# Ledger of designs, part 26: VHH binders against Gliding motility regulatory protein (frzE)

Target 1, 240 residues: Gliding motility regulatory protein (frzE), of Myxococcus xanthus (p18769r270to509)
Amino acid sequence: DISNEVREQLDRVESDLHMLRDDAFRFVRRNDDGINTLHGNLAKMADHVAEARLVPLSTVFDAFPRAVREMSRTQGKEVDLVIENADIGVDRSMLGDVRDALVHLLRNSVDHGVESPDTRQQLGKPLNGRIRIRVRVDGDMLHIEVEDDGRGIDPERLRQAAISKRLINAVQAAALSEREAIELIFRPGFSTRDQVSELSGRGVGMDVVKRKVETLGGSVGVSSRIGRGSTITLRLPQSL
Below, E stands for the ipSAE of ESMFold2; O stands for the ipSAE of OpenDDE; V2 stands for 0.75 times the mean of E and O plus 0.25 times the DockQ between their complexes.

## First folded at step 17 (VHH; framework vhh_7pa5_2)

Design z01 (from w04 with Y33W Y105F; at its last look DockQ between E and O 0.47; V2 from the best seeds 0.00; counts 0 for: pae E 3.6 > 2)
Fold by ESMFold2, look of step 17:
Structure z01 (fold): chain B 240 residues (1-240), chain A 121 residues (1-121)
Amino acid sequence: as target 1 above (240 residues)
Amino acid sequence: QVQLVESGGGMVQPGGSLRLSCAASGFTFRDYWMSWVRRAPGKGPEWVSEISSEGGSTYYADSVKGRFTISRDNAKNTLYLQMNSLKPEDTALYYCAAEPDMWGFSEWDYWGQGTQVTVSS
């Protein structure tokens, strides 16, 4: 039968079509696997490049002991600076901003945090005050803590300052918790010496520090206890 | 209630000297850093000098270093500025200002009304 010959040809064509379909799906699957592998390898390469761009914080921290010593002497104070984990790195593009922010924190701790030796003696504290900088990494974020063992931050004085500046009224001030009152140091408009030329290092408020850190994608926190000292924590991405 | 009262200004020839005083009342003087700020004709305010709350540290603008000396007497609630070798560009209204000795706060809470210093021949 001539009919049987045609049927055999149609069977061959059908089999060939099924093989081609299967081959096409295998090809697509192999390319998906290859794309996933490339994405994985590119991610690993990006991580290595980011790590290679990191520069140790010691490149800016090494100047701090001398700076604190000079600040302390001009204030008639004795202050020791301890720096921990300065070998941890940060993107080179951030070094200047990190240095500037930390100088402001150190200045505040020396100027307003650590008490004079006479006052520390009266309070039963070691005559030398202490400022400690600690660095750690948590995921892709740097945490830099600057701690002093000084007088701490008085929330009532901050409430009164905010009332005097008409940033809040007396009822609002009384409603602030102790923690909320301490955070007034970050309030825009709270420190306004920027309008006077030749500003001293003390002429910089914590709102400037916070803005700089937030521009880098980070955040700033404060913790303080009257008589025991203050800690400022900067959280920054390790890379931009 | 709070008062800062400057005195000691006047007219003086170039090279002369003046001593400014600022009497404080109505607040705890020894809890404050004290500053002198001046405003020259046609210009904004310019910080001149600053002294820590306990008096141990003094700071000066570059324009006045070596010529001006800031001091304070916490027992008398009085701030001083000794101005030597005066120049015509020192002509200004001089204010005393008080900034609380507080961590993280940088603002002059209290101001005086000023005393005029005029340096001309």
Scores: ipSAE 0.245, ipTM 0.567, lowest interface PAE 3.6, mean pLDDT 84
Fold by OpenDDE, look of step 17:
Structure z01 (fold): chain B 240 residues (1-240), chain A 121 residues (1-121)
Amino acid sequence: as target 1 above (240 residues)
Amino acid sequence: QVQLVESGGGMVQPGGSLRLSCAASGFTFRDYWMSWVRRAPGKGPEWVSEISSEGGSTYYADSVKGRFTISRDNAKNTLYLQMNSLKPEDTALYYCAAEPDMWGFSEWDYWGQGTQVTVSS
């Protein structure tokens, strides 16, 4: 009789233990699911926040046609500005820096890139210069290209300038590819007039543009051909 | 052969005026931004003023703003600097310098011999 009672008690205890075990497992599973759900929700929230931070580049580009017209007028030039894909978004925190960089590039294109109407006529080019801003998204990166159809960059002149400035020696200069020679514009000290530009209010050197873009986690590139024009490419993260 | 020849310098009293000229030859003048740079005794070169290739844009050092006026005549291949209200601190050798109108390039590649400006009582 005692044995049966003990057995019954043992059975009850075993059953209770089983139930407790099951409850514990359920609790752990629920918590795990809850944590996973929370992580999922946090990820979604992060995505939403990132999206909410995006501002269309058009907010910056809207002022550019007028600016280019004004800059061109002061130079006695006519320059057409074409903008493609202005609806692409950029992080709001980067908008100011991007604007500044682009204004600088536009100024360079107008001031130094696009030839005078007389020169263009002599060269058989359209009288009006053209600047094109192209925006593209490549994965997580935003690509902004500023292209002009101006005189381009002479790599040999840059080599000579770099030698003259003692940035490189003649052997090093000769070893540079055309691309590398053109990229000298980004080297610190190449634009020696930074100090003067600060005083003159003239544009920031391309080295500053590069530094600014790099600070944003991006990169800057240049492609240019003599007589055909130049293209500056800003690669920036679409979201910070 | 590239040549930049400055003229118009001299000695003037404080408050006086001078007009500098720079005659350019041997290169396409209209394809260059032109600058005036001055060097005072014992000092490094100081940028004074610059004018764009077409003359539409002018820039001045803070030290000369409101007093100096840069201009150019592309038909005559000549750069000018009207200097008014001259001060003793303006005493320097003034150089004409040419910068190629080249994208991404900012360097004076041609220089004149300079013209002396002396402002003294």
Scores: ipSAE 0.082, ipTM 0.508, lowest interface PAE 3.1, mean pLDDT 85
ESMFold2 (binder alone), look of step 17: mean pLDDT 83; pTM 0.835

Design z02 (from w04 with Y105F; at its last look DockQ between E and O 0.52; V2 from the best seeds 0.00; counts 0 for: pae E 4.0 > 2)
Fold by OpenDDE, look of step 17:
Structure z02 (fold): chain B 240 residues (1-240), chain A 121 residues (1-121)
Amino acid sequence: as target 1 above (240 residues)
Amino acid sequence: QVQLVESGGGMVQPGGSLRLSCAASGFTFRDYYMSWVRRAPGKGPEWVSEISSEGGSTYYADSVKGRFTISRDNAKNTLYLQMNSLKPEDTALYYCAAEPDMWGFSEWDYWGQGTQVTVSS
């Protein structure tokens, strides 16, 4: 019966189609799983690469004790440098900028922060100044603090300086909190010798430091008290 | 009133020497880093030398290293620049500039009127 043969053929075709459909679904699932696995592996690889890019900050810090001693000696000062958690890693690509920023901060602390031994004696401070570098990791951010026990920053002097430079008027200056007044050091045009510094390679202002850190996706903070010292905090991403 | 008065400039032959002085008044001289800055005709200002507030640290532009010596006398409120082996390219108006010894501050607050140095054969 031709009808039965046709039916059987149809049944076979239907069965084959069903199998093909199943195979297609299996194939798609397998590929999806494969893609997911690949994505997972890529993510892991990215993490490994990120980890491999981390270099201990000690690579930068190792030169600092000598530098601080030399800078201090030339000024008749004695400054102790204390470094904490130097083994924390930073992205290799940021090392240069971080180094530069820290050198700038250390120079400021030695030059303008730590008082002369005579002054410190008069103030009842230890003869030796102290600079402390502290490194911490907070989540995905690296925190580097540079603290000195020097003369601190006078917010009133900064207000006056800002007024003198016509960056702000007297009313604006008076309206600034002490914190805001201290933060003037980061303001463009406040501490930068724009015209001359490019020529001398000296006098990089804190605004430049801020800009560099911000370019790296970070931030800079300052806290200071007259007679007690200053703390600069660099917040940087641990991995780029 | 803050005043910076430069002196000691003049005309000298190449290879000659001059000693510049800057007399400061009206501010606490010892609380300032002092610098010499020069401006040559048609050029922008060029930093020449700097000395720390206590005189312990001195810095020089590469162009004057080994030839110029900066010093200060805080008791006299005076800044000095000994210029030896002068060259024609040293011809400029030389300014005394004062920078407050302040953390994070790197700008000259006060300037003198300048003294002319001319090096010519």
Scores: ipSAE 0.450, ipTM 0.723, lowest interface PAE 1.0, mean pLDDT 87
Fold by ESMFold2, look of step 17:
Structure z02 (fold): chain B 240 residues (1-240), chain A 121 residues (1-121)
Amino acid sequence: as target 1 above (240 residues)
Amino acid sequence: QVQLVESGGGMVQPGGSLRLSCAASGFTFRDYYMSWVRRAPGKGPEWVSEISSEGGSTYYADSVKGRFTISRDNAKNTLYLQMNSLKPEDTALYYCAAEPDMWGFSEWDYWGQGTQVTVSS
């Protein structure tokens, strides 16, 4: 009958609706695939640009052996500097800040870390002290370690200094672990000098170094063993 | 009780010499960098000289370089400043100051009361 024609029209409409739905899903899938490909390609291009901006740390580190030699002679000490993996690159914009931070760390290690040859002989250590700068990359983070084989950092002296500076009281100081006490070197106000008309160019407090590293998006760590030496670790993004 | 006691100041004519001493007690002297700081009338403190804890390094302000010599005797816990070719501009109260020889710490912990040096005709 005539009712068959209506049924056939409804069947065709239903079929058309199913095809339109399928077309819509294919369109969505095709566009999603294209967007993902574009995002992937853009990420690769950004990585290539970032890599091209990298400059080897050796452009800064090459002056350090001479600087340490001069610092050592001035202090009456004998210190060898070993630099490892200086061919690793960092964003050019960070080179000056990295250089400045490392000079302060090296100055501290020569001035206050490495013992005099006479003291080292009494301790059974090699007469030549050693400072090692070691660079590595872990993911997108650059790690620069400055290690000396000197006297280490005495947590009890740091606790007492913090008490005298009124940064903590005796109860708080006693509650600090050795690790926490050593971290006091990074506290604001821990290393200061009163104003004077002229000042020698000796190193600055570690709070200044930490602050600079943090403005670059990084962090600073310290580990130390009395009598065996200290390691300062700078963690920085390899590119900004 | 920590003490830093300066001595050896006095009056001297321009071109003369004086030798200052600073006797230290109450702390482990050989663990400290030692400095001389002076304060002239109407002026703020001015760093003069510094010597490393073991005595191997000496540092001088430009205004005194070549004329002053800093030294220390760790066996006697004593810091010295030999001042030659004195000028009227060197007139000041001279203090000794002690800074721990400690990684990452830069602060003068202890100060003496000062000894007066007067250079005039």
Scores: ipSAE 0.224, ipTM 0.549, lowest interface PAE 4.0, mean pLDDT 84
ESMFold2 (binder alone), look of step 17: mean pLDDT 84; pTM 0.840

Design z03 (from x06 with S30D D31W; at its last look DockQ between E and O 0.59; V2 from the best seeds 0.00; counts 0 for: pae E 3.1 > 2, grease 25.3 > 24.2)
Fold by OpenDDE, look of step 17:
Structure z03 (fold): chain B 240 residues (1-240), chain A 121 residues (1-121)
Amino acid sequence: as target 1 above (240 residues)
Amino acid sequence: QVQLVESGGGMVQPGGSLRLSCAASGFTFDWYYMSWVRRAPGKGPEWVSEISSEGGSTYYADSVKGRFTISRDNAKNTLYLQMNSLKPEDTALYYCAAEPDMWGYSEWDYWGQGTQVTVSS
């Protein structure tokens, strides 16, 4: 009698234990699924947040036509600015730096790139210079190109300048390819002025532009041909 | 050989005027931004004015704005500085300096020997 009762009790306990075990497993599974779902949702949210941080480059470009006109006017030049794909987004946190870099590039194109109307006429070029800003996305990278149809960069002049500045010796200068010679513009010390030059308030060197872009996880490139113009390319992450 | 030769300096009374000239030779003058830099006794060099390679843009230090005018004649390879309303604080040795008009370059490659400007009553 007692044995049957005990057995029944044991059976009940075993049943209850099985149920508890099952419930525990279900709980763990549910929690695991919940955690995974949460992780998925967090990832999606992160993506959405990243997307929400993108601001159209047009926000920056809207001021450029006027700026280029003003810069050109003061120099007796006429420069047409063409902007392509201005609706591409950039991370808001980079917007200011990108703006500054582009302003610098535009200034350089106007100041040092585009020839005077008289010179252009003599060269058989259109009287108006042209600067083109092209934006494209390549994978996860944003490419911003600033192209001018000006006089281009003379590699030999840069070699000589670098020698004069004691950045390289004559042997090193001679060993540089044309591309490498052009890239001297990015070398530290190439654009640095002595104490007197700093007083002129004139422009940030290309080395600073490069450093800033690199700090953002990007890179800067240059392509130039004498008489045809120059192209500066900024490669930046689309999102930080 | 590259040469920059300044002239036109002298002694003038306060309120007077001088016109400085800088004759350039031995380099492609119209490829260079040209500047005037001055050094007063006991002071460091001070940038005064700059003109672009083609003469389209001019820049001035705040201390000389409205009083000094920079110009150039590329056909004559000559840089000028018209100095009006001179002050005693303008007393300095004035140098002509040439900076290449190229991307990323921001240093003077060539300097003259200077011309003395003295403003004194």
Scores: ipSAE 0.120, ipTM 0.530, lowest interface PAE 3.0, mean pLDDT 85
Fold by ESMFold2, look of step 17:
Order: C-alpha cells, then structure tokens, then sequence
Structure z03 (fold): chain B 240 residues (1-240), chain A 121 residues (1-121)
C-alpha cells in the first residue's frame, strides 16, 4: 500500500502549502497596514511642522495703514484702509513677496482707483475712499482680497491699449466681453514698463504681481465695475 | 496729433541750473503720469523723475534726488523739470514721456524728441 502512503504525504504537503499561502497573505496585509500607518503619521508630523513655520500676515500688514496714509496725503486723497483677518499665517519664506505684491495693489488702488474728494462728491460717493484687505483660508490655499471703491477698470481703455501693443487686433478686441477685457491686465506683454536700461527688461503692473504670485504656486483674479471699484484676489498656498 | 515738445535745454557750467519744459497736445494730459528720461552719451536711457496725473506724487531716481524738482501745470498741459546743482554726469538728451493713469497698466505710450542738456566747464 504504497499508493495509500503517497496519498497521505501529498495531503500533508497540500495542507502545509495552504497554511503557508494564508500566512503569506496575512503578512502582506500587515505590512501594507504598517506602511499606511507610517504614511499617516508622517503626514501628521509634516502638518505640525508646516503650521509651526507659519507667521501671521500682520507682520507685514501692520505697515500698510501708514503706507496708504502717506500715498493718500501725497495725492490729495482721503483713503481709509480696512484690514480683516491679518492673524492668519503664511510661510515665513513668502512674506516678502506677499508684501511686495500687496504694496503694488495698494499703490494702484490709491493712485488709479480711488477718486479725489471733489470727484467723489460729484459722483455721490462717500468722501473717504475705502480699500479693504480681507484674508481667508480655503483648504491649504490662502485667499487675499484687495478691494477699492474707486472708479473701476475701464474695459474700453484696456482694449485700446492691447491693440496699440499689437497683442490683439481691433476685431479681436471688439469680440472680448467686458470680463475678458478686464483680464487683459494680466496678459503677458500687456503691461511691461521698460525702464531706461533697455537691457534690464524691467516692468511694473499686474503682470509683475501675477508672476510673483505664480512663482509662489498661486494665482491672481480680478473683478471690477466702472464707478463701483475693483477687487484683486490673490490665491496662494499657505505653506511651501 | 499727439505731441510732446521739450524745451529749455542748453549749456551750463557745473553747479548751474536749468528748467526744462514739455508742452503736450493731442491727448487728455491729466489722464497721464508724466516722466523725464535721459540718455547720456554712450549710455542707454535712464529714468529721472515721475509725477502723478494730478501732480500730488513725485518720484526721483537716486542720482538726482534733492537736486531736481518735477512739476506740472494741468491747465497749460505742461510738464517741468527744475534742475539745480548740475554735474557733468547730468549731460544728456532729456525726454518727456507719458504713461496712462490706468489701474493695472504701466507703459510709456508717448515720447517727446528730447532737449539737450550739456554740463561742462
């Protein structure tokens, strides 16, 4: 009964193989669970480190009321600056670029947005112009809105500027909606001021702000209505 | 059509003074920031000074700060540059330039033909 003995050995081998298979699958599952736990814990640690690196925006925003007062006084304008939620933090490494971008926006609003008191009275507006900086966090993204209650952005002047810069022709310009025309302020090549050193390639305007924000991984938007004012929205990652 | 015409240049000794004028026509003058830009012999253009459309803000390059004064008269469509304590390095062709007072747009759309300033002993 040799045949019977072989069958029994085969049964033992099969049982051992099933057990090894089950042990191997259980080991793989435990290993996957451990890796996932480790990934989760590392993610939590990274979050805590990132939050520890955040610095309140008030660190740079606190200088803005004085800056706006100086700009306004020099221009003979009356402008109130309201800052909301400046306690919200951002990565310290981004503070300089955020400050520089916002100074450009504030200067544009005082210089080109808010009307003189005489003009505001003629238009039936409050004599004091208003610039509002509001900060909020949406997920991992920081939103900074800079709003003025000035004359707004004139889409027809923007169409004409784009034609003169040869970015679009008259037919293309006429086809733009008002919203599309206002977005021209961000168009590459639209607003680049070449300084006296032609080799420098320097310029000012919203393309400068857009490039700074995009270098930080963010984006810029605009909303405006003639006679009612403009809002620029910066969207930035809160941490790098 | 659009014209910017500079005048008031000339030859002057170091330490002297000159007053440049820029007469504007063909566009709405008080819609524009106005600038002075100079080109020295053998060098590229150098921005000198700028004044806001209403005249309330003035800006100067470090090289001329305290010596030059920019001003404008919107009723006469005229831009001015008072240059005091002139130095040989101020020798240049001086242009006026116009930039629209427009939110989010920065470009010198109009230029004059220039007036020569020469500072020499």
Amino acid sequence: as target 1 above (240 residues)
Amino acid sequence: QVQLVESGGGMVQPGGSLRLSCAASGFTFDWYYMSWVRRAPGKGPEWVSEISSEGGSTYYADSVKGRFTISRDNAKNTLYLQMNSLKPEDTALYYCAAEPDMWGYSEWDYWGQGTQVTVSS
Scores: ipSAE 0.273, ipTM 0.562, lowest interface PAE 3.1, mean pLDDT 84
ESMFold2 (binder alone), look of step 17: mean pLDDT 85; pTM 0.852

Design z04 (from w04 with D109Y; at its last look DockQ between E and O 0.49; V2 from the best seeds 0.00; counts 0 for: pae O 4.2 > 2)
Fold by OpenDDE, look of step 17:
Structure z04 (fold): chain B 240 residues (1-240), chain A 121 residues (1-121)
Amino acid sequence: as target 1 above (240 residues)
Amino acid sequence: QVQLVESGGGMVQPGGSLRLSCAASGFTFRDYYMSWVRRAPGKGPEWVSEISSEGGSTYYADSVKGRFTISRDNAKNTLYLQMNSLKPEDTALYYCAAEPDMWGYSEWYYWGQGTQVTVSS
């Protein structure tokens, strides 16, 4: 009698243990699934947050036509600004830096790129200069191009300038390709006035633009031809 | 050969006025931003004022704002600096400097010999 009772009790205990084991496994599985789901949801949320952080570049570009007109007018120039794909988004945190960089590029195009109407007439160019901002996405990178149809960059003049600034010697200058010579504009010290206590009102050089863009994880490129104009390309991450 | 020749300097009393001129030759004047830079005794060069190649934009150091006016005549290849309300601290050798109107270039390429401005009672 006692043996049967003990056996029954043992069987019950074993059954209970089995149930508990099963419940424990279910619990662990549920929690694992829950954790995985949570991780998935967090990832999705992160993506949504990243997307929500994107602000259209038009927010910046909206002010540019007026700015370019004003810059041009003061110099007796007429410059048309064309903007393509302004609806592309940029990370909000980068917006200010991008704006500053672009303003600098636009100023350079107006100041140094686009010739005077008289010069343009002599060259057989349209009286109005043209600046084009093109935006595109390439993979995870944002490309912003600022193109002008101005005088372009003279690589030989840059070589000479670099020599005069003691950034390079004559042998080094001669060894530079045309592209490399043009890229001198980004070199530290090229746009700086070392001997003057106060900076010119014109302010910032292309080296600063490069540094700023690089700080954002991007890069800057330049393409230019004498008499045809220049293109500055900013490559920036679409999201930080 | 490139030449920048400053003139118009002299001695004036505080509150007086001078007009500096810089005659440029040997380069395409209209393709350059022009600046006035001054050097006082024992001090480094100080930028004073700048004018764009076409004269549409002018810039001034804070120390001379409201008192000095930069201008240029591209037909005459001449840069001017009207200096009013002169102060003793304006005493310096004033240089005309030319910066090429070139993308990415922000250095004075040509310098004159300077004209002396002395403001003293």
Scores: ipSAE 0.070, ipTM 0.481, lowest interface PAE 4.2, mean pLDDT 84
Fold by ESMFold2, look of step 17:
Structure z04 (fold): chain B 240 residues (1-240), chain A 121 residues (1-121)
Amino acid sequence: as target 1 above (240 residues)
Amino acid sequence: QVQLVESGGGMVQPGGSLRLSCAASGFTFRDYYMSWVRRAPGKGPEWVSEISSEGGSTYYADSVKGRFTISRDNAKNTLYLQMNSLKPEDTALYYCAAEPDMWGYSEWYYWGQGTQVTVSS
């Protein structure tokens, strides 16, 4: 008899273990579903708030064709401006700084990039210069590319300017690659009249542009070939 | 040897005119933007005017617009400033300065020694 009692106890223990197992699985699945649903809904709400704060870049870019025409007339040049994807949005709080940065890039391209019509004719280029602004979004990052088809950036002139300003010596200058030499335009202290030159209505040093973009949490890149033009790429968070 | 030599300063009564010149040598003048910068007694430098490397574009500080005219003669390597309707506030040492015409770079690379302009009754 005593065998029957032991069997009954083991049956009860086994039943209790199965119930606990089933309860645990059910709790885990319910909690996982709830957490995933809450996470998804919070992500959707955050996206909706961020999108509602975005303002199309066209709100500031629409003034650029007139600005480029004015800059070009002042310089005796003919320059066409093409703007692509300006309907893409950016946080309202960034619009002024983005406009200011791009105005500086446009001034540099008109003032120092695009050649006069006579020079372009001698080079076999279309008489009208071209500046293109292209916008795209990659994840959270806004990419703005400003390209001209002008004379490009001469790395040897930049090496010599940096030597003359004693920012680097001749050995250091010779060791710079072409890409590294072109990036001297971003070096602090390389262009020193920026306080005054912003009043002249023409292009300024690129360290001013870099500071503005970095204040927004972004970065600036440059690519150039002599005789073919220059491209400046701004990378900015779409929202602050 | 780079040189910028200003001339044409002097004493003049209010409302009078002066024409400043800046003779350049030792560099390719036509590849440079040229500026006039002035320093009044006891004060820091003040940008006055600027002209593009080929002479097509001119820029002026608000304080001199309509009264001063900048020009250049690239054949003679000379920069000019015609100063009309002069005021006592225009009294200063006037310098010419040269800046290379380079993408992404803004720097007064060469300076002159200055020429004195004095406007008083």
Scores: ipSAE 0.364, ipTM 0.629, lowest interface PAE 2.5, mean pLDDT 85
ESMFold2 (binder alone), look of step 17: mean pLDDT 85; pTM 0.853

Design z05 (from y04 with Y59W; at its last look DockQ between E and O 0.64; V2 from the best seeds 0.55)
Fold by OpenDDE, look of step 17:
Structure z05 (fold): chain B 240 residues (1-240), chain A 121 residues (1-121)
Amino acid sequence: as target 1 above (240 residues)
Amino acid sequence: QVQLVESGGGMVQPGGSLRLSCAASGFTFRDYYMSWVRRAPGKGPEWVSEISSEGGSTWYADSVKGRFTISRDNAKNTLYLQMNSLKPEDTALYYCAAEPDMWGYSEWEYWGQGTQVTVSS
């Protein structure tokens, strides 16, 4: 009698243990699923937040036509600014830096790129210069190109400048390809004025632009041909 | 040989005027932005004014705006600085500096020896 009772009790305990085990497993599974779901939701939320941080580049570009006109007018130049794909978004946190970089590029194009109307006429170019800003997305990267149809960059002049600045010697300068010579504009100490230039608020070198872009996780490139103009390409992450 | 020769400096009383000149030779003057830079005793160099290669654009330090006028004559390879309403704080050695008109390049390549401007009562 006691044996049967004990057996029954044991069976009940075993049953209860089995149930508890099952419940525990279910609990763990549910929690695991819950955690995974939560992680998924967090990831989605992060993506949404990232998307929400995107601001159209037009926010920056809207001021550029007037700025270019003003800069050009003071120099007796007429420059047409063409902007393509201004609706592409950029991370809000980068907007200021992008603006500054682009303003610098536009200034260079107007000041040093686009020739005077008289010179352009002599060269058989349209009297009005043209600057084109092109925006595109390539994967997760934003590409911003600033192209002018000005005088271009003379690689030989840059070689000489670099030699004069003792950044490179004559042998090194001669060994540079045209592309490499043009890329000297990004070299530290090449385009930056000494301490005096910092006082003028002018003379931000392209090395500063490069550093800023790189700090943002991007890169900068240049392509130029004498007499045809120059193109600067900023590659930036679309989202930080 | 490249030369920048400043002239026109001197001693003037406060409120007086001077006209500085910088004669350039040995390089293509019209291909350069030109600047005036000054150094006062015991101070670092201070940018004063700049003019574009064709003379269409001019810039001034806040300290001299409205008082100084930069100009150039490319036919004469000469840079000018008209200084009006001079103040004692304008006392400095004034240098002419030339920067190549090059895309992406921002550095003075050539410097003059300077001309002394002294404003004192």
Scores: ipSAE 0.418, ipTM 0.675, lowest interface PAE 1.1, mean pLDDT 87
Fold by ESMFold2, look of step 17:
Structure z05 (fold): chain B 240 residues (1-240), chain A 121 residues (1-121)
Amino acid sequence: as target 1 above (240 residues)
Amino acid sequence: QVQLVESGGGMVQPGGSLRLSCAASGFTFRDYYMSWVRRAPGKGPEWVSEISSEGGSTWYADSVKGRFTISRDNAKNTLYLQMNSLKPEDTALYYCAAEPDMWGYSEWEYWGQGTQVTVSS
C-alpha cells in the first residue's frame, strides 16, 4: 500500500546518504578539516530522514484502554490503565512488534498481577488495580515501562521451578539474587506451554517477548516486589 | 506427591453428553489455572478449555464453544468438564493440566494420564 512504499523509499534514501558520508570521510583522511563540514551536513540529512519515519505510539496505544477493560471483565477484576507520553514516536516498521509485546505484558498484569477486588480489600489496597505505561526517550533509545500494583513475582517459586525443569541445580539456585531469580522468566525453555501445538491457547512465554525486542536491537528488564507489583521495561532504538 | 486423575470418559452416541472429572492432590489446587487438553487419533495435543484459579473466568477453543462447560470446586480439589452435543470429532484422550497462577510463567506443570472419550455411530 502507499504507507509501505513511502517507508521503502525513505529506507533507500537513508542508505544512499550513508554511502555518501563514508566516501567523504575517506577524502577527509587525505585532506584538511574543510571536508568535516560536508560529513556533518550529510549526517544531518540522514537524521532528518529517520525522524520523518517516526509515528506516534498513540496510534497503537489508543486501543489499549478498551483491551484492558475487556481483559479485566473476563477475569472479574477492576483495573485502571494510565498511559503517559504516548505522543512520542517510533519507527513505523516497529509498531506491530511493539503493540504485540505490550499486549502480552498487559495480559500478564491483568491475569496474574492485579488481585481480585476481594483480595485487594483484604490487603488494604485500592479496590481498582492500576497498570501504568510510561514512555520516554533517553538519547537514541526509547524506554517503555509497564508497571502494575499487583502481587508481584515470587523469586523463590521461580528458583524451585527452574530446579524442577533442570535448568539450574540447587546450588546455582541458592546463589541467585532475587533480581536474578525473577529474570528466569526470560530464560529460553522456562515457559514451554506455547510448544505444545501451533494453536496452544492463551499462554505465551516471556522469552518470546525478549527475543522479539532483541531482534529489534533492544533489551528487556524486570523489577518486582512481592505485594507491591512489577515493572517491565522495554528499551528499543527509536528508529532502525 | 502430585496427582491428577481424570475420570468420566466412555463411549457415547453423537449428540450425547458426558461429564469429565479431574481429582487433584499434592499441590495447592486453588493457586493453579486448570485446563483440559485433548489428543485425537493421529493428531497432536489440542487445548480445549481453561478456568482461572478462582473459577471466575473461563476460556474455550472455538471448536467447543457453546457445547462444553468447564467448572471447578476448590473445596473438593476437583476440575470438571460438562460435554454436551458431542460429535465424532470430539473423540480423543482428555487430559487435565495445571498451570501456576504466576506473572510471566506459562507452563503446564502437572498432567494427568487422561480419560478416553469415544463418540461413535
Scores: ipSAE 0.610, ipTM 0.771, lowest interface PAE 1.2, mean pLDDT 87
ESMFold2 (binder alone), look of step 17: mean pLDDT 88; pTM 0.887

